# Ledger of designs, part 170: VH-VL binders against Cytochrome c oxidase assembly factor 8 (COA8)

Target 1, 167 residues: Cytochrome c oxidase assembly factor 8 (COA8), of Homo sapiens (Human) (q96il0)
Amino acid sequence: APERGAERRDTAPSGVSRFCPPRKSCHDWIGPPDKYSNLRPVHFYIPENESPLEQKLRKLRQETQEWNQQFWANQNLTFSKEKEEFIHSRLKTKGLGLRTESGQKATLNAEEMADFYKEFLSKNFQKHMYYNRDWYKRNFAITFFMGKVALERIWNKLKQKQKKRSN
Below, E stands for the ipSAE of ESMFold2; O stands for the ipSAE of OpenDDE; V2 stands for 0.75 times the mean of E and O plus 0.25 times the DockQ between their complexes.

## First folded at step 15 (VH-VL)

Design mg70 (from mf2 with heavy chain Y104F; framework fv_ebronucimab; at its last look DockQ between E and O 0.38; V2 from the best seeds 0.56)
Fold by OpenDDE, look of step 16:
Structure mg70 (fold): chain C 167 residues (1-167), chain A 124 residues (1-124), chain B 111 residues (1-111)
Amino acid sequence: as target 1 above (167 residues)
Amino acid sequence: EVQLVESGGGLVQPGRSLRLSCAASGFTFSSYAMNWVRQAPGKGLEWVSGISSSGGRTSYADSVQGRFTISRDNGKNSLYLQMNSLRAEDTALYFCAKESPFDFLWGTYAFDIWGQGTMVTVSS
Amino acid sequence: QSELTQPRSVSGSPGQSVTISCTGSSSNIGKGYDVHWYQQHPGKAPKLLISGNSNRPSGVPDRFSGSKSGNTASLTISGLQAEDEADYYCQSYDSRLSGYVFGTGTDVTVL
């Protein structure tokens, strides 16, 4: 019985952007686009007196970012792979080589590629629906916690003003 | 069924290294932060280490900082704990623990799923 | 290691109410971090009992309730049953440790 080669699912290496902001930074930093996801990672600043709400917000944002990075990294890899396979398959069907006479990579026309995009979107529709749902849920939660943190900060400022008036 | 299964525990001498593994099933492993928690015989729970869903962020208890390394392979639904320079005080049952989904109202991160643990004994 | 302080043991008769305290500091519970509670039966893994001070996960009986005030969280078990005999641990986050912290644990005995 031929050993069915376990298709190594090329999972995108969890390439944590090695971008490290300066240690003395007091603000969030935006890194370069990740090579797999093409998303720019945000390095969140952690204040010395981070409140529990601020921590929750930061953690939620970080997790959401990581979730997005992973999703798009995998999606882009899948897309690229399937696109290449599609092109190769179509070229083969046409009796065309993978390279033009000029040595350039053979490409398909816009119409043929439109079919690929349509098929790809159709195939991944459910995945995208779940992504969108979760994206909205996460962003709603982030917004909600941003509101809470804002209120907390206002309240703390008011308390400090009252204390200064009492002294 | 949602399950975590720890492995790699055993008897080791002080100063040696051991690698623990945790196999996850029944949930989207890559979506959740994971933790290691240990319990020395007849003692309480001690948080050891945590790792974000993507593995990009790690944290450690002071007791294991610089000696232990938490990692994960989301493609294999696996969590790992590399334990170096083991000490007698590292003798414990080591649990793999999953963080709960974020609560939309409270944003709580409790440990909602636990493995049965793997025993690590460090003795001469 | 900064642990949350719990009573070593609490006992009660069936049908009684018992309360377990979890006392922290200004770097954890007192700072406003949430407290979670876990139940652990002998030879078993911990089970999440209360999340976020007072939230009860699905499948946890309503006789378990959590509260938090100042630096202290409390787990109350009303209508104590034989099956409630277990170790109970509180858990929170500590800003000084930059990590999670557990309570010392409480052995609950049903008399």
Scores: ipSAE 0.673, ipTM 0.866, lowest interface PAE 0.8, mean pLDDT 90
Fold by ESMFold2-Fast, scan of step 15:
Structure mg70 (fold): chain C 167 residues (1-167), chain A 124 residues (1-124), chain B 111 residues (1-111)
Amino acid sequence: as target 1 above (167 residues)
Amino acid sequence: EVQLVESGGGLVQPGRSLRLSCAASGFTFSSYAMNWVRQAPGKGLEWVSGISSSGGRTSYADSVQGRFTISRDNGKNSLYLQMNSLRAEDTALYFCAKESPFDFLWGTYAFDIWGQGTMVTVSS
Amino acid sequence: QSELTQPRSVSGSPGQSVTISCTGSSSNIGKGYDVHWYQQHPGKAPKLLISGNSNRPSGVPDRFSGSKSGNTASLTISGLQAEDEADYYCQSYDSRLSGYVFGTGTDVTVL
């Protein structure tokens, strides 16, 4: 149970941004991009009389969102860290400091950075392939369960129509 | 080897606090929802609390709501249960349990891996 | 409140078949939530035996089978063996409680 001023602030890099959907919402709401993953979170509305099948679909969608947010938050942090380490290493090899005479961070030219991007993509190739595979599998499953829920709702409407017709 | 190991149990006086830990190994901890289930001596299983894969969603049994807090640290492959305002009826063996992978055909989530439990005794 | 109801105990001889019922209500099994079954030997952690009403995890003998109809799920152990002597628990989800619920447990004794 939250109390005013008792909540823990989000902490980097282990922290997760708190998502606060609008009050009085009776529909799904899309929030601002997450600080770490840069993906927009969806807060799922739970219907008053959610069926077991509807719960399965919602849980699958929520788990897919959390899986996706964790993947990209970790990927972005790893990319940023390795990019800075690469720049630092290359500048040291050239006998240059980490900062320019103006006090700004020293940078590498586009051709030098291309080496980093190629190495990063190569190093993470298998990880990205498994991500894409799982992304497609999850979306197939979501579509499949959306179909099941749609059929359930059609069936329930037909049952309701038959009962009203009998009365 | 997929394994869950609980720790932190012990004898504690009513009204005090205790923190349980569960260490996971042999699987991608951050991919699965986790749960705490307890069993009082000579009694049956009782679900206590659950947490989603990222830690963004939590749920609690009515008997512990407001007193217990479930949390996880995916970087340390660890699950926690902070137990406050302990009562004699909280005396139980506390199990850590992992939810199974989503079954694409049926959408089933069972507790497929369990730890051996850690005993919590709340007594004066 | 009322958990899923199981018989306190069931007994059988080696080679016999025994069935354990798990009865719920319209907020859980009767609403259509899946039922899972766990086996617990004395002093040991529970082990998943049946998931999603009737699915056997790898390594679980086909002697164990599950079914569900209306408010009731059943676990059947055919060809009962000495090592089947254990406590058995059903589990489902309850929409009223917004959480998981377990059965009262059944002690299976092999004579």
Scores: ipSAE 0.673, ipTM 0.868, lowest interface PAE 1.3, mean pLDDT 86
Fold by ESMFold2, look of step 16:
Structure mg70 (fold): chain C 167 residues (1-167), chain A 124 residues (1-124), chain B 111 residues (1-111)
Amino acid sequence: as target 1 above (167 residues)
Amino acid sequence: EVQLVESGGGLVQPGRSLRLSCAASGFTFSSYAMNWVRQAPGKGLEWVSGISSSGGRTSYADSVQGRFTISRDNGKNSLYLQMNSLRAEDTALYFCAKESPFDFLWGTYAFDIWGQGTMVTVSS
Amino acid sequence: QSELTQPRSVSGSPGQSVTISCTGSSSNIGKGYDVHWYQQHPGKAPKLLISGNSNRPSGVPDRFSGSKSGNTASLTISGLQAEDEADYYCQSYDSRLSGYVFGTGTDVTVL
């Protein structure tokens, strides 16, 4: 469970700006879903004795999180905008008003909306293909460096055990 | 064509403010962290400030901490440096620099693209 | 220390090799952070020459090589050419400053 009292604000552009990890926490924290991307941000812990390899991994993870949140925030906004434009266009083509008799915003049924979803996926196919390629590259790199950090920590523990036996 | 173009430099008096801009083109600006580096006349390079790809994380050299503010607008492909309480020692050519893509084997972010710089002169 | 130490100048004749040292502290190079090298011709912006201690970006001639050992990084220019006359800067990360640091710079002259 997260503790209140962290004074440091994360600089990530998100709707979680009021969420502050505890000041003395020794663990990464997972915040609530971001308003725009619908992804949960990770608030990374920086240990005092962070090695250069650990710093590389942390920066890679931070930049990947920012990249991922930016992509989905942009796609969610584009989806919402194009959805409303599609509904408006189809209602006009059918000679229907933009509002029902009750004053509610008119919309299309699920069968009619299937054309929008198909068109949106087709239009954005190449963008999502490049996103998936980059996603795999980034996650492979993260996994690789997590392994390197784990080996570094094992080696350091073995060195500490050797020094302890010599005392 | 990948390009960084700085602007907003000029002659200002000590204690005044100046805002530098850096316009990016030819690459996906929002994918990369950015930095400001300065070079006083006849002197070497000095890192000034850095900002993460989203703008959510910033860092500053001790010499400018509390006086300078780095920011970016990814919608306009632009990097900014707000310089307040300017001093004579801030006189320099200011470069913006792009951090490189993550290198899988080397694990490093070097400054792979630089602008030509904008000159800031602080003189009474 | 807030900067990396380089010799003020080095010189060599065309075809010779020169080596530029870059000495840091336990909070930067000595801690194990990577070293990058930049070349700056007079009146021009710096250009990335070596990244990650020894990686040569595309378009950089193979006569440029880098290495790092302990607290010191080195840039070697073999087969020195007239266009290599420039200033050279090393760069690393410093954990105490939580930021980047550049070397003092080295003026390379070709005789």
Scores: ipSAE 0.557, ipTM 0.811, lowest interface PAE 1.9, mean pLDDT 85
ESMFold2 (binder alone), look of step 16: mean pLDDT 92; pTM 0.946

Design mg84 (from mf2 with heavy chain T108Y; framework fv_ebronucimab; at its last look DockQ between E and O 0.57; V2 from the best seeds 0.64)
Fold by ESMFold2, look of step 16:
Structure mg84 (fold): chain C 167 residues (1-167), chain A 124 residues (1-124), chain B 111 residues (1-111)
Amino acid sequence: as target 1 above (167 residues)
Amino acid sequence: EVQLVESGGGLVQPGRSLRLSCAASGFTFSSYAMNWVRQAPGKGLEWVSGISSSGGRTSYADSVQGRFTISRDNGKNSLYLQMNSLRAEDTALYFCAKESPFDYLWGYYAFDIWGQGTMVTVSS
Amino acid sequence: QSELTQPRSVSGSPGQSVTISCTGSSSNIGKGYDVHWYQQHPGKAPKLLISGNSNRPSGVPDRFSGSKSGNTASLTISGLQAEDEADYYCQSYDSRLSGYVFGTGTDVTVL
């Protein structure tokens, strides 16, 4: 059974999952879930005639997506690592191996795992509090700039109507 | 104390390569886009390259496109510039610069923190 | 060379006002992109002086002010002091180049 594709297609420079967007798109579009964050990225269309305000909105949305993906990728990684370390530590305290005699990963019972979840939530409380605050700030800003862009587009349509009348 | 410290500059022959590093401290490096700006001796400032906070988006001045590669390692709080196929006109003091926090009402992205620079000299 | 044009030098006596112009084109300042200003003393790194056309970052004296109209941005230093002797650069974004552009730089001399 040969290994397929892993040697060719993995690249280190990308912090986001391997993703192949459409070659031609005139619209924003949503890709598959990112491997590390499990979030679906938005792939942004950059129009030829993008205004400075539209660029600010796009950059804000792109930065927010990157921030959100980084946060959840880190939290998912931390959760997985600390979970395995917790299980490993508790199994060693009991004098047990990391795998059962059948080869499956040894586990802890629900009451023992509840201790992990309590510790994890407590340890990460401050991080999640700041994440929620920043999430609200970012989404408010995005909504505000979307309104500004909408008004700019309406104004530009009215200007075009005035140009036709001034001919 | 907020700091950016560049390193890796030196004398190099045309056609050779050099890698610059920028070590960041005193702020959350992974939250901000970063840029390289250069200044030839006795000349003004020239933007070279920029990279988004995660490293997923990069941009380059036309003069370096295809020869230079910007990258970052957020785990090491470090920004890099790989400079290939160096030319005499690349001779400059290279600064690492941090983009300012976005103003959520007005949307400013200025370069608010700069390093002291690392000198790159390309001559035969 | 640079896309934004500044006067090579300006000078003034202590207490006077000086104004530095920064003139761009329809692909940068004239399109509506923000202008930022940096101060650079000899042998030192640039320092952000004005962001977003007119905003003074914390620690920047109120004698520095900025404005923008049409293709031109201006930095005004009121009440010139000896420490203001430095090079000053404007900066904007250029849609044709898809990147940042700096001005040619202005050497401010305090007489």
Scores: ipSAE 0.598, ipTM 0.835, lowest interface PAE 1.7, mean pLDDT 85
Fold by ESMFold2-Fast, scan of step 15:
Formats: C-alpha cells, structure tokens, sequence
Structure mg84 (fold): chain C 167 residues (1-167), chain A 124 residues (1-124), chain B 111 residues (1-111)
C-alpha cells in the first residue's frame, strides 16, 4: 500500500510547495508547479521491500529534485527583486511615482528594460554555468545508480530462477 | 571553519515544551540533510529526527513521533527541534549532525559534522 | 534501546590490534545497509571515523579500518595508541524502523 511506503511532505521554509499524492497511487506522483520555482515536484513511492541500493537511488533523486527546486526558486526571487529595484531606481531618477494613476505598478519601456536584462544575464552567467555542470554530474550519478539497481534486479531474478529449477 | 552550534537546552518539567536551535556556518547549509541525535548521561547515541536539504521531508524515531517537530530555515542557516510533552526519558545531550555529501560511486549518508551538544534535563 | 549490538568494552596494549564487532539483523546490516563508525572522547562530540563500511574520511589514520560480512560489521584499530582510548559507535539504517540506528557502544581501554 502507498501509505506504507510514502514519505511525508510538507511546505518548506524555502518556499517549496506542499503536495499530496492520490491515495491509491502505487507509483511516483507528479504534482502541480511549485509557486516559486515553477517546477513540477515528483512524489516518490517507497516500496515496502525497497533494497538499500534502491534507497540510495531514491534519495539521490529526491535530493537532486530539492536542489533543483531551491536553485530555481532562489533565481526567480532574485530576478523579481532586482527587476523591481531597477524599475524603482529608474522611476525615481525620472521623478516619476512608483504607481500609475490607476494604482498599477509603473513600468519602463522595452529600451530601458534591455539594460536590466543584459546586466542580469552577465551577472548570473557563471552561476548558471555552475548549475549546468552540477545538473550533468547529478544526472550522470542517477543514471549510474539506475544501472546498479537494474543489475541487482537481474541478479535477484536469476537467483530465484536457479532456486526454482533446483526444486 | 565548518561548525554547528546547538542552543536552547535547559531544565524543564515533565509535560512541558522546549525548542532547540542549531546554527550552521562554513558550508552551504541548504545542500545537506540534517539530523538530531541524543545521548542520555552515561549512555549511547540515539537518532531522534532528520530533515531533508529543503525541509520538504522529515523523519522521526518512534520514541519521539508525534511529540517532536524538526524544521529548518535555510535563509538563516538554522535547524530547530520543537520538543513537546517532554518525558524524563528525553533527558539527554542533544547533538546537531550534518549528513555527508552523497558519494556518486558508492552512496553513503554518514554524519560527517557534529555540534557540541546542548543538555536537556526533564525532571520534576 | 540500541538496535546494533557491540561489546561493552575492549582492551589492548599500545602497538596491538583490537577489533570491535557490530551485530545487526536482517532489517539493517543483514539487509545490506552501509555501516558507519564514530569515535567519541570523554566530554566531546562524536567524530566520523569510517563511512560506508570501509571508507576513511580525510584526516583519519590508516590504522583504522572497517569491514562488513553478513549481519556483522567490524572496526579494527591496528597499532593501538593511548589517544585511541574512547567510546566507539557503529551506525546503520533500519528498514523496519525507517530510521537510523546506533550500536550500544564500545569503550576501548589502552592498558
């Protein structure tokens, strides 16, 4: 049963959204996009007879998901905050208010915003390079452990087949 | 310097509550799972609770399930343990411990860095 | 209660080798979960000594070695020194409890 193997999941202080898998699910469940990272979380089903190697793979996948969600939540918050600060700074320099007459946020034209986007991309280039490097390292490790799990399952089936043949 | 410093321990009566804190420095706190481990005076180590790197997953020893709540604030590099309905048997030195990086060839999840501990005494 | 059984004490003379056993069950060590070892000097926090059955962390002398067979893990200290006098704890994961478990602890005395 799913409830015997399912992990508890709560809303994290980092802004990771809480999700609940369907009660009858015996497989991994994909949730709605996280509010902050905009990534869909995967809830991992834990089999009752999970092997230690299977647990290592699952924990690696769960940790990689949490790492990925934290990265993008932080990146999205940083972008939004710096964009708002840039707009406020430019509007103040022009002697304009932060809100329009209709009460909406005042904005800059595309030409003015181009400066912000160029600055933001340049500033975050190295950070994104390191993210890509770590993303590839993590996926290589996941693939490697998937291979180990597959070999373990083949070995266990061969053991059971040999035992059945001898009896 | 990689460091964990626990605080919040003290003398408390049975049935009351206490909140422990663990301050982390010198490493990327948000990248690692964290654990609480306790040791009663003159006794061995007992795992109490664990929390994943984002705080999205928690686990508890049967002896504390339903009474203790583990949480973390990655923005403040801090780990917490809210202890409710305390019992005399909860008397122990409480250690904060960090899980090691996942070894991409072999796995593991050893507790590679430990704090000094904070003493909790539950007595009437 | 601890789920992994260790001898209460082990004694040796300087330069000798001592071995500490850590015996579990089919739900932990016997199932194949890794065993880690910690050293604790009086009044101090535990220090990671061996991870993943036999891996030595940076700064741990080669005198310390770990092994695992069946439901038992062993920590061997060769060339025993006075500074090795401490408590030693094994640790694994238990699938029945869905949590980490520690050994009962072994006091190593250097005579």
Amino acid sequence: as target 1 above (167 residues)
Amino acid sequence: EVQLVESGGGLVQPGRSLRLSCAASGFTFSSYAMNWVRQAPGKGLEWVSGISSSGGRTSYADSVQGRFTISRDNGKNSLYLQMNSLRAEDTALYFCAKESPFDYLWGYYAFDIWGQGTMVTVSS
Amino acid sequence: QSELTQPRSVSGSPGQSVTISCTGSSSNIGKGYDVHWYQQHPGKAPKLLISGNSNRPSGVPDRFSGSKSGNTASLTISGLQAEDEADYYCQSYDSRLSGYVFGTGTDVTVL
Scores: ipSAE 0.684, ipTM 0.876, lowest interface PAE 1.3, mean pLDDT 87
Fold by OpenDDE, look of step 16:
Structure mg84 (fold): chain C 167 residues (1-167), chain A 124 residues (1-124), chain B 111 residues (1-111)
Amino acid sequence: as target 1 above (167 residues)
Amino acid sequence: EVQLVESGGGLVQPGRSLRLSCAASGFTFSSYAMNWVRQAPGKGLEWVSGISSSGGRTSYADSVQGRFTISRDNGKNSLYLQMNSLRAEDTALYFCAKESPFDYLWGYYAFDIWGQGTMVTVSS
Amino acid sequence: QSELTQPRSVSGSPGQSVTISCTGSSSNIGKGYDVHWYQQHPGKAPKLLISGNSNRPSGVPDRFSGSKSGNTASLTISGLQAEDEADYYCQSYDSRLSGYVFGTGTDVTVL
């Protein structure tokens, strides 16, 4: 019985863009687009006196970012692979080579590619639905925690003003 | 069933290296931050290291900083702990621990799933 | 390593209520970080008992309750049962260590 070669699921290397912001930066930094996800990573600043609430927000944002990076890296890899396979399959079916007589990469027409996109979207519909659901959930939570942090900061500022007036 | 299974523990001499593994099953491993926690014989729990869901962020206890390296392979549902320059004080049962899902209301990070642990003994 | 301070042991009779304290500092519990509690039976892995100061995961009996005030968190076991004999650990985050910290552990014995 031929050993079914374990399809190496090419998991996109978790190439966390080693974007290192300047050490003295007191701000969030946006890195270049990631090679796989095409998403720009954000390097979140960590305040010296980060509150637990601020930490929660930061962690949530970071986790959400990583989640997005992974999702899109994998999605883009899958898309690229399936697109290439589709093109190859269609070209083969047409009796066309992978290269034109001019040596250019053979391409499919817009209509054929539209079929691929439709099929791809249909095939991945549930995946996208779950992604969207979770995306909204995460972003709602982020917004909620941003509100909490804002309130905390306001409250802390008010307390400091009161202390300064009492002295 | 959600399960974590540690392996790679054993008897090693001081100064040697050991690599622990944790195999995850029954959940989406890539969605959760993972941790190593150790327990010396007859002692309490000590947090050792943590890694984010993507592996992009790592953290270490001061006791292991610069000696231990946490990593993960999400494709293999595996967590690793490379332990270098082992010391007698590193003798412990090492647990793999999963962080709980983020509580979207309160933002809790607890360790909701634990492995049974793998024993590391550092002795001359 | 900065540990959260717990009593070494707590004992009670069946049906009694016992409380385990977990005392931290201004860099952990006192800063407002959440406290989690774990139960560990002999030779077993820790089990999450309380998350986020007072939240019980599914399957945890209602006789377990958590609270937090100032630098101290507390786990209360009401109606102590023989099965509650175990080690209990609090856990939080410490901003100075930039990491998680556990309590020293409390051995709960049922008399």
Scores: ipSAE 0.731, ipTM 0.895, lowest interface PAE 0.7, mean pLDDT 91
ESMFold2 (binder alone), look of step 16: mean pLDDT 92; pTM 0.950

Design mg9 (from mf2 with heavy chain S31H; framework fv_ebronucimab)
Fold by ESMFold2-Fast, scan of step 15:
Structure mg9 (fold): chain C 167 residues (1-167), chain A 124 residues (1-124), chain B 111 residues (1-111)
Amino acid sequence: as target 1 above (167 residues)
Amino acid sequence: EVQLVESGGGLVQPGRSLRLSCAASGFTFSHYAMNWVRQAPGKGLEWVSGISSSGGRTSYADSVQGRFTISRDNGKNSLYLQMNSLRAEDTALYFCAKESPFDYLWGTYAFDIWGQGTMVTVSS
Amino acid sequence: QSELTQPRSVSGSPGQSVTISCTGSSSNIGKGYDVHWYQQHPGKAPKLLISGNSNRPSGVPDRFSGSKSGNTASLTISGLQAEDEADYYCQSYDSRLSGYVFGTGTDVTVL
């Protein structure tokens, strides 16, 4: 059966909002953290009666989520790779093996790792500045379109009330 | 210089498969949704398939649903179209096209950059 | 019907104004989805000419203008020039198809 479209948000008689589970196709839902980005994905519900303006907001939010997930997945992978290379380089300089006598992965102390973190942050400063700039732009756009959608929904409710009065 | 270059087209018999590629350069490929659009000889444009910036969302025209698969490799700046169970009516020049950046005032997405196309001919 | 309807051809003399219509339905243009316009010279890839009903990309002359009303979008070319001889396609989104749709295309001839 085709999806019926978005249901109105239910409010209990006590005034407490109620939400449908995702399996009932009522609204957006949040998944578990992604392995690489450590961010929780939002799966967006697409109502059957979605307006063009609502689609623009949804596409902007989906694209922003994918942009964020790709940025942090790549950043985390780069961090892990460079951290491992740094540890290997320092252990080699000390004349130590990559594994301990017990077969465990050899590590550096916190003081030694501080140099890596400082270097990594410095090296990626420009990249993080571009991320923050784009994040601000995207967040302002999302807020702006949320406002437009809210005004559209208010206008549509007023039109529906007027239509009911005319009937 | 921003450009898209398609490849992989050719002559193929009905019922067989073909894989198209599109190589992107001059822009951050992973930031933009991509699309395939086809044009039969002497005919108009027909949208075939689209894919989101991460590859997490795909969409297809009804005429190709279940037969074609769109995919991308952001590490290689490449877009792909796997075409299975080809039919004579799939004969067309296949373009890859990039969606424009979101217009923050109007929310407009258009196909702002196009490749030159790769010709797919399905005949016996 | 998934395609947007355009006239097969329009013609004009240099310096004249021509208008190309693009008619859809309540599931696309009539619903309020934006209309984009593309110019295609023979043997070449399409080029984005108008985005979001009326916006001109950098490099597109101001003699090209777009508008939209109800189920119909229009592309107007004022001061028609020889290099405007090309095929023109409108594009929108269709909610019933959950995908993009293109117009049937219009051949512009400069006499």
Scores: ipSAE 0.685, ipTM 0.873, lowest interface PAE 1.3, mean pLDDT 86

